# Miniprotein binders against q56419, part 202

Target 1, 326 residues: q56419
Amino acid sequence: MEGRTLEEVQEEVFKRHGVLVPKKELEDLAKALEEAGLLLTEKVEARLKEEEEKLKRERPMRLAGLSYPEGEREARAFLEAFRASYPGEGEEARVLLMPHLEPSRVPEVYGAALAALEKTPPPERIYLVGVAHRPLKEKAAALPVPFQTPFGPALPDLPALQALDALLPFELFNTPLAFREEHSLELPLFFLKGRFPEARVLPLLVARRSPELGEALKVVLRDFPGLLVLAVDLSHVGPRFGDTPLTRTLAEEARRRDLGFLERLAEGEPEAALAFLGANPTRIDGVEVVASLLPLLRERKGKVLAHRLDLEAPTLSAVGAGTLVL
Key: E = the ipSAE of ESMFold2; O = the ipSAE of OpenDDE; V2 = 0.75 times the mean of E and O plus 0.25 times the DockQ between their complexes.

## First folded at step 14 (miniprotein)

Design ih94
Fold by ESMFold2-Fast, scan of step 14:
Structure ih94 (fold): chain B 326 residues (1-326), chain A 119 residues (1-119)
Amino acid sequence: as target 1 above (326 residues)
Amino acid sequence: GDLIERLEELAEEVIRYLKEHGEEELAREIEEQIKDIIEALKSGDTESAIEILTELAETIARVLHRLGAPEELVQKVAILIFDVAKALGMSPRQIYEIAKRFARAIERGDPERAWELLR
């Protein structure tokens, strides 16, 4: 009954059904609906608090048996198959940009990331920066708990996370529930843990550009060296994403926008990469991550190993995915 | 109350682990340092406890790493150290310093190198 008076409700029922409902019955109904709403709200709040408490101990697998195999042996074979899908050699990465799109859609792109990880010395820790698909209380967040994988738990780098928290103007561990179902961390983590089983992880989410995160990470990476991973997808085009149906011309434009963005990052020019997207509009979820991490990307040259625009034919939509080493 | 109870429980587990691995003298030292931290938390006289926690964090991290302690135990120790640091009202700079010393002590490289660099 929000936004309606009892008189308006009474008139509406009379017009539709020819029955005049006594005001007392409408008042009793409104009270019952309000009480039912309060009970539902209490139950929802209790469940969310219980889920939040569970997330203080560990982050369970959500996509095991769906996007990757649950068993360790099967997961290892799956990972090796993805590596085999990329015919090239990798290159050593200090910064790795990789997708978080469903792996089976772009196996050669994940294979390129695995090739790069093969050439990369095992890091002490991995700074895994994904994109928040649920609201955060702040511009960025982290969850300092073990993340379960088929290769065993990916353990948090608690000292590095606390060092990062100490440098930020906001509470880093601010939205545990946002991590409950977050594929931008879970899917890249599967590949990273399979390749670097001993590396500790800083699982970070960016919701909006946070220059303060980039500045803090610059300091933390100096004292706590590690591999920086940007887990971002590229162009999102077509009706599934609130856009016009994909044509061959629009697909070619999306490919040019993705590659133009990645190539400017490879030249060590992240501001130019962002400016290029401003001149050539695209729905790249990596924009907010790149904008946050500018101090870590400047003057760092590298190579685009793979790119694919994955077509979802039933929806005339597509998502771009790429692997970039810096 | 809960933090002190957690500290007492984990302290017992750590001290037991150290004794089981031939570190009886260090176990005694750590037990006394933890006792001093608990008293500081109860009394609110935190200045001495801040110095004790900073030294304890590095020492315990180094020893557990040297002994090859289970990573689960190392994780539990790290969690409690930072919870205690916050309860003692340590500044962001002091927390950053503890984090840096702890991380160096548990690096998969040379633990003795970490100790020498921090001296």
Scores: ipSAE 0.823, ipTM 0.874, lowest interface PAE 0.9, mean pLDDT 88

Design ih95
Fold by ESMFold2-Fast, scan of step 14:
Structure ih95 (fold): chain B 326 residues (1-326), chain A 119 residues (1-119)
Amino acid sequence: as target 1 above (326 residues)
Amino acid sequence: GDLIERLEELAEEVIRYLKEHGEEELAREIEEQIKDIIEALKSGDTESAIEILTELAETIARVLHRLGAPEELVQKVAILIFDVAKALGMSPRQIYEIAKRFARAIERGDEEALRELYE
């Protein structure tokens, strides 16, 4: 009813259907629809409160049986198959960039990440930085609860999370519901927990560039050393992402931008990596994460282990994925 | 939540576990420290309460790790400690100090265990 009078509604119905609805019937219908809308809003609000309360205890698996196996034995075999998909040796990582795209789409890229983790000494904790696919109240957020996996719960590093929260100008634990369904954390975590079952985790989401997060993390990592993981996908091109259907030229541009971005990061030049992308026309979602974590990436040299632009034939679209060790 | 209620919950969890594992004297010491925090708060001496909590957090972390406490209990105790710290209105620097000391206590425990294994 906002912006429409009862008389305008009556006129529209007459114009479309040739029926003049009595004013009282329209009033009764409007009241019924308004009451139904209010009841639906109350039910939605009650359900969201219930889900927030559950998230104070644990974060359950959402993609088990879909993106990875539910059972521990099957999950272990699945992880081993991904490692086997990458024929190379890994490099030790202090910082690991890996994808959060559906793993079955880019098995050799996840295999490269597993190879790097094999060469990396087990960390006490993992700083897992993903990309928010739902709005956050602040630029970044964390959820300080166990995340369920087929390998057992990935426990939060509560002291490190509280230390980080203390250094930030905003409340770190600001949007629990954003973590209910978040594949940018769940999918990398499956591989990280399988490789480092004893490591505690800091599950972090970035929605918008937050230089204050990078500055705080630089301090926290000195006192709470661990593995920094940037769980980001690269180019997103094609109709699924607002482009025209994928062409060879667009695919070549996406590959060039992905590799140019990763190679500049590998040289310890994250500002140059961001400048290379410019306006980010192929929509690399790692931009906001890299821009937030500049103090942690400068002057840190490394190696690109794998890159693939995965073609999604039904939608004529593609998503880039890569593994970078620093 | 009620600050005193959180302190009592912290006491109950830690003291129960320590008594179940034969650490009756240490349970008594921790009970007395928590009582000292509560008395300091009742007298308006928040500064003393903060100081005692900071020492207590490190002691609890070290002891639970030494006794091989279940990860579920360690997580619950950490949550209670940080809830109490925030309810006390501790500064960011003070909260950071508790976090650092808690983590270091666990780290030292691992080093000692590794040393014992190789000797």
Scores: ipSAE 0.609, ipTM 0.832, lowest interface PAE 2.1, mean pLDDT 88

Design ih96
Fold by ESMFold2-Fast, scan of step 14:
Structure ih96 (fold): chain B 326 residues (1-326), chain A 118 residues (1-118)
Amino acid sequence: as target 1 above (326 residues)
Amino acid sequence: GDLIERLEELAEEVIRYLKEHGEEELAREIEEQIKDIIEALKSGDTESAIEILTELAETIARVLHRLGAPEELVQKVAILIFDVAKALGMSPRQIYEIAKRFARAIKEGRSPEEAWRE
């Protein structure tokens, strides 16, 4: 654990044992180790400060060679293979909901997102909203630096980020380290940069419901128009997520829950989508993102292009993924 | 960082680029506007400093667009402008205005008034 984040420990366990240990279990273990003096030592603190300083200049790739190819040519071929995995036509998107789950698990869902991007005029900027998998000092955060990709750096839209910061009641650039190991931004960004190489990006993380973020973004999008991307996963079911082992019935319930949520968003009824989840309890990773962005989702009609429930047989668990255009 | 130091860094980056691309008259104009900001700050006239910075940000963005400046320079200049704006204690409305004017100018190379006339 020395010098490692909880995300790195979770990733190591997944790679070695094929299971994703619930974050709460890893947090409980980390607390026990901290109390024993094995975490948050002077050496760990020094490494975190060094990493934080590096993040003031750029955000390096962390998943290159693991979730996507490191080289540009190989990355381009990978992108085209994902597009080919979806047999349908896309629809133009002003708002795109796409997953941040490991792409190789749901290639047709990422293919549907690529199909939508193919029909969408190149935006000047992309508002990429992901889920914080590490605590933030505030409800939301952004990192205003170039994000490295195999297709070159995705440059921050500094004026739009500063405009957003000016409208918020908190400091937007508040937790750089939360962006060090953040797959909810890195994985969608790979696909977005591959299709829109000239677009600037606003990389945003939501940790808790922030209605003020949604209200501010509504204002900013009027003056700084662009593509809004919600990078969210859907149902999390099974022991991997601290739940009961997956059965056929639970899998069917997860599919109905995911589709009911997406269809209500497609009807321009995001409050109804959230209420539907309240009536059908689930661990939907992106609920806080949707709840924060209500003003941007109301009265926008669209279409669900794809949905899959990724089954992990070794853990008797599943994660839902979908592509929605609005 | 020191507000005046950031203004001097902004001047150095922009004026050097303009002179390297034969824009001597424009380099002089921008140099004078930055000097005016510094003098306003030394005299405690923060309101004039804010007004000049807002105009300067749009002018710099327009020029960088016209000359096809590399993205690395555009990013660096934007960082310096917003660092200066925040150090000046500009209100959220004023920072929002400078952001909007800069973004429009860097994309289109023209002011809202010029766009309206077209």
Scores: ipSAE 0.737, ipTM 0.870, lowest interface PAE 1.4, mean pLDDT 87

Design ih97
Fold by ESMFold2-Fast, scan of step 14:
Structure ih97 (fold): chain B 326 residues (1-326), chain A 119 residues (1-119)
Amino acid sequence: as target 1 above (326 residues)
Amino acid sequence: GDLIERLEELAEEVIRYLKEHGEEELAREIEEQIKDIIEALKSGDTESAIEILTELAETIARVLHRLGAPEELVQKVAILIFDVAKALGMSPRQIYEIAKRFARAIEAGDPEEYLRRLE
């Protein structure tokens, strides 16, 4: 090798491809490269370029057979069961906040989202904004390819995506590999495609607050009207998330923070919602999304349809999930 | 180079589909518009090339809407149009304008043009 540390290689790969490679995988590759007489960085780069090339054509399902059924008929029955888990009638949505947590853990919350979609006229396109669980080269990104679902491919709205890209001070299509495994888009998309099979989609990821994204989206939504979906989970508490073990008091605090946040969004006061969370907003993974989309959320009133704090007893941890229509 | 190749690929995709659906005259018209873009570029008139491409994008979208073209073809045509636009060095504003016109035409079509064609 040329005296490079694994940490330096990880950073170089991230800067070029926006992906963090596990240390064990890099160690295995380093040994193979030494035998082949190649540089670790060159071999990893070649593999990542190959994976990026595949993503230029389509984004395959990753969670089929795990989080939702692979077959179309079974997937349809799955949606109907989730809708049935929510006893309410829903409300029409111009903006929908829904979770991306494992659906089986909070079926009534996804049922509330489905109820809202049933009351919503079919949109021409869906602006689906999720949370990046992998680093992005820029504050936000999109992938302009078909996303496979059991209901057929969710097609990208290429003109609207290009219009958005044109208004941004950075390249929108900057980190394709971040979309390879991204449940904050895949899980909500399953439900959205099942309800609006003809709608095109703008699959967007936010890694850090981007006010310029919100400003650009406000312009684009005027010329390319559609349904705005914020796919975000709420409070993350307990050791699984690097926090203290869950107690009854902390669970009550998490519910209070979730509901106070959602209530302020429902009042059309997104800045007040962010301020209510205070100095530790990382407990809610949707903070960066809401902070980016302020221009789209201000003065828009709505209703909280459902909220649940899902308790994970073995790890003394919990994740909040909610459905909000605006 | 690449720009001419993308224009030729756009022509091939659209013209093949139109001819397969009995639209020989429209296929000829679109081929001529693409030729006009290439001629404008050869004469150094990039502004005319941009104007023709913007009109052509809308025309193609209207025709694809009217014929009920498969989504796979619509997606491929959109990709080619935006690749050409970027290769031409179009400004963000000009790219936004093409995007808006293409989307409106592919969604709504042109009822008057459609009715004239039926006649």
Scores: ipSAE 0.717, ipTM 0.854, lowest interface PAE 1.5, mean pLDDT 87

Design ih98
Fold by ESMFold2-Fast, scan of step 14:
Structure ih98 (fold): chain B 326 residues (1-326), chain A 118 residues (1-118)
Amino acid sequence: as target 1 above (326 residues)
Amino acid sequence: GDLIERLEELAEEVIRYLKEHGEEELAREIEEQIKDIIEALKSGDTESAIEILTELAETIARVLHRLGAPEELVQKVAILIFDVAKALGMSPRQIYEIAKRFARAIERGEDPWEILER
């Protein structure tokens, strides 16, 4: 009824159906619709509360049977196939940058990440930092519950999460519902849990630049050492992302921007990496993650193991993916 | 009431596991420490309750490590300890200290220097 008066509704019904509806009947209908709207709001609120209560106990798999196999045996074979898709040797990582887009689109990039994990001593815990694809109440959030995987639940590092929460100027566990559907955590976690089944996890999401998160993590990592994983995708180019249709020239430019960004991170110069993107604009959802974690990335030298710009031909769009060890 | 319920739940989980593993004397010690926390709270001595909880958290972690407790039990115990700590109004520094001591005890067990009175 928004934008229409009862008199206008009465006239429309008369014109279409030749019936004059009494004004009181329209008033009663309008009241019933408002009451139904309140009931629908209460129903939505009850459903959200139910989902939030479920997330207090565990985070179920959402992409099993879609992006990876549900069964443990099939999942293991799937993971080993990705490792086999990368012909190179890995290097030990203290910090790993890996993608979170659909693995089947960039198998050699995930294979490079697996190669790095193969050379890395099993960590006690993994700081898994993804990108929020839904609004967070704060700049960053975590969910301190087991995350289900085909290899068993990835258990939260509760002491390290509580230590991190204690150092932050905001509530860390602020938006449980944002984790219900979050591929930037679920897809990297599949590979990480498959390689390090005993490691506990800190599942972290960044929505906006949070220097306080990086400063707090620097302190926490000293007392709670572990593997830092940045689960970020690189260039997003083409109409699917609000840009012009991809050409060979634009694809080559996107590849150079991705590699220039990664190479500067590999030199231990994350501010230079961000400045390079500022001078050569492209959409990289990981920018806010890198900007938040500056204290953890400075003066760490490493190597780019793999990079691919994955073309989605029907939309003339592409997403960049890379594996970087620091 | 919730705080006392959380302390009782913590006692139930830890004592059940200890008794199942033949550690009846240790179960009694932990039960008495939790009772001491409850009595300190009833007398308004929150500072003593915080001190006892901090020591208890480390003790529980060491014992669970020594007995090879399943990770699911360690998780449940940690949740209860931090729920109690927050309900007590512990400062960020105090919560950080509990977290650090709990994690180190789970990873390392008993401090060998304590055996040498250092």
Scores: ipSAE 0.707, ipTM 0.863, lowest interface PAE 1.6, mean pLDDT 88

Design ih99
Fold by ESMFold2-Fast, scan of step 14:
Structure ih99 (fold): chain B 326 residues (1-326), chain A 118 residues (1-118)
Amino acid sequence: as target 1 above (326 residues)
Amino acid sequence: GDLIERLEELAEEVIRYLKEHGEEELAREIEEQIKDIIEALKSGDTESAIEILTELAETIARVLHRLGAPEELVQKVAILIFDVAKALGMSPRQIYEIAKRFARAIRAGKSLEEIWEE
């Protein structure tokens, strides 16, 4: 507060309550409020700095005991139960699209992903591309540290990450704090590490479309071959997502939109998949990921193994999830 | 300077591990290559320093893989190599080449059949 503002406050209080508050008392109050705000800001800054330093060493589990079991034996049983929830056989994947939605909500969709991983030869590395749920300093980011899982740490592929960084016009390792709580990486990683315990990982987040990321990855994948995983959810509909309450018609529209998007990707037509979404592409959280990775998705044919629209009755909302192999 | 200190740290980590595993001759060879990098830098011959580092990175990766070095050591060594490469002002192409050679050397223990199946 400035002195002029304090004089206005003093006058306002007198007009409303008939009490003249001395300017010095208002000034002292303003200083006390500013001091409290500065102390709170310093405390927050210190905590963020501490968390950032911890992330230079490792990325700890955040969802263990909540979305998946903390112990290795329990985690293995959990993973096998998800596989059992999908009655079909998978297909070999060079590119896998899978969800990052809470697994217990769509067990057969994660089961389909596991079935595909069973048919896929163990990759030397996994390019795990998720969606940033927090701002990034650049269009995309990576964190080059071990990610803890119940199956042991998923180790970063440092040479491949450095090769990727070298080809990008921005610093790849730009926002460590964005990885502190990021379920779009943690949840798929649980399943990927369970199936491919020896694979190294490139944990990547996309915040905004980055054609330069797709072009760089096309080059890097040629010299550093691996499994490309797009960890994306599909339609987000209903009030929980700033949309109208879900009706039968809107749910059918969401399913049609999800399947139309996935089927066009399966035909090797990612531009057509993006165009199919029309004027509302952000209703599918993977749109920025797909738009960034166009060079890796073109002319690659595959199959949709599973799709579900998970209905949340209390909020009249839904989230789509699917498994696609390319 | 900091770059020379990073090179010395890289030397300490690799040479210590090699000596602990009976590889005295390789330890001497790697020590000599790092000294050659430092000498090239002191003489202003950055091109020679870059060439020696690129070859050294592949040699270190291959030896650590052959000896079954712990993953933690391999990662620490990789971090040091790329820190040195960036401090040398290596181009994106040169850094990419180091990354590619390092990754290929780590695979050196696999059969051709295993590599081709991947």
Scores: ipSAE 0.604, ipTM 0.819, lowest interface PAE 1.9, mean pLDDT 87

Design ke1 (at its last look DockQ between E and O 0.91; V2 from the best seeds 0.79)
Fold by OpenDDE base, look of step 14:
Structure ke1 (fold): chain B 326 residues (1-326), chain A 104 residues (1-104)
Amino acid sequence: as target 1 above (326 residues)
Amino acid sequence: SPIEEAKRLLEEAIRLAQEGREEELLEKLKEAIKILIENGASPEEVAEIAFRLAMEFVRRGAPPELILRLIKEVARAAEEAGASRETVQRIAIEAYERIREEVG
């Protein structure tokens, strides 16, 4: 009925089916559909409220049995297989940039992250900064609850989270529903918890660049030292993202942008990395995260361990993924 | 003067802290911060309020969590008074650093 009168609908039904439906019956149907829509909306709202109340206690796994195994034994075998997919050796990380893409798409990139973690002394805490793929009430948010993993719950560092909140000019603990299905935290956390089972976690999301977050974290990291993890993807190109189907030229441009971004980060020049992207025409996912964390990335030299531009054949689209240690 | 009024409110807040009247303390704190922000006080001047109250809390054996909560309440009061996000953050960081230097 979108945009049509009851009379126009009646006429269309008559033309198609040769039946004149009484106007009263159409009115009753429209009312019934409206009532059904209202009931659906109320049910959805009630469900969302219930989910929000649950998120006050814990964040359950959403991708267990889909993106990674639910069982601990199988999950450990999964980690080992991913590590084996990267033939190189890692380096000690103080900052780790790693993907949050579906692990099966870029196994060697996650393998490179695991290789870096093997060379990294167990941190007391992990600052896990993901990308918000849903709107946040603020530029950034945290969820101060246990995150479920096959290796047991990743426990929040409440003292460090409280310190971070105190140093932000907004409420850090906002938009809990944005964490419910956010894979940019869940997928990296699987690997991190598997490697560092005793580390506490600060699960953070960035929706828009927040220089305030970087300034606050700079202070917090001094008093609450830990591993900083940027869980970000790189270029997003092709029809799923508003481009033409992937071509050699488009793929080369995506790789150039990805590598040029990562290399400048590896040189300790995050502002140069952002400037290199300009308007970000290949839609590097991690831009807002990097822009928020500039004070923590400056003057840190590191190494690009892995990069892949992964083709999604059904959509002729591609997503870039990389692993960088600083 | 507005500054003298803010100082008087701070002294009342300190007394309320000594008496364990936290809700009333927060009201006086918010009022003091509002006056300061509306009259163009520097972030350092506002942070001084947080520092003085924090020292009173420390003397009473308050845990670090309560001190962080105090900083956050000062930041909220500054925001509610119309301070910019930059100003609010500067207040919070300045208060935090100053308290840390004194208490460890």
Scores: ipSAE 0.773, ipTM 0.910, lowest interface PAE 0.5, mean pLDDT 91
Fold by ESMFold2, look of step 14:
Structure ke1 (fold): chain B 326 residues (1-326), chain A 104 residues (1-104)
Amino acid sequence: as target 1 above (326 residues)
Amino acid sequence: SPIEEAKRLLEEAIRLAQEGREEELLEKLKEAIKILIENGASPEEVAEIAFRLAMEFVRRGAPPELILRLIKEVARAAEEAGASRETVQRIAIEAYERIREEVG
């Protein structure tokens, strides 16, 4: 009813078709359309509530058959192929930075992570910290349920998660729906669960810098030792990310920012790494996670094992990925 | 006075803990923490309350899960009473550390 009264509509219908539609029938139609809109909204809300309740019991695979194989045997072979993509040796990690970018785009970067895991004694638990791609109700969140993988369920470390929740000034278990399609946990978890099948997991997301998370994790990691994994990507440049088309100069800048960031982290200087980024002109993905976890990164020295700025020629864009052990 | 009322509520919460009356205990604790925060109690003073109550639970054989729940409830009460998130976290960590030291 584009700015026209009911009576005007009646007149137009009569003039065009010679039939007069009663005003009440037009009013009834308008009410029915309003009710239909309310019913659609209610149906969407009911579906979301059902999904949320399911996520309180388990988190199913979303990327099997898309980013990695669904079957366990094929998944094992996939894992070994990625290790073979990195010809070097790893080093023992107490903290591992690895990507969450589509694995086929940066095979040697994931391979480097596997090489580091080979040198790492099997941990009792893994603190897996990803980047929230959907809004969270708080700065950070966890989902204390099994995450399904082709290698079996990754079981949550409930005592450590409960301790972490108790030491935060907000509810840790706050946004189950944000985990439903979160690849920043699922993709790294595939590799981690494949290499450490016995480790329990703390699946954590950061949406915004949370110094409180870092302070709490420092205490929890002391009492519940494990492997800390920062599952983050690096520079995001080009039109896909709001820039002008990628040039050689922009790509060189992105590589420089990525490597400078990683190297400063490797020197045990996470504040310097963040300061090096300034306003983060190449949109390094890991800044919120690193800024949250400063107490766990300070004075922890290590090595950059791999880096790749993956170019997307059709979109004139690129994404950086790296592997760092501390 | 407000401080004396908070002390009475805490003494009642400790007695309720000794009797295993968890729901009533939590309400008294929440009221006491609210009074203390509103009257300028330090994070260490609020954490002391959580510590003393937790020790009563420990003496009765409470599992670690219940102790962590108590710490979380104290933190929730402090936040509801208007404490900053930084202060709430200091309370929770201080309580946790003191309990850890006592239990080993």
Scores: ipSAE 0.717, ipTM 0.895, lowest interface PAE 1.3, mean pLDDT 89
ESMFold2 (binder alone), look of step 14: mean pLDDT 79; pTM 0.731

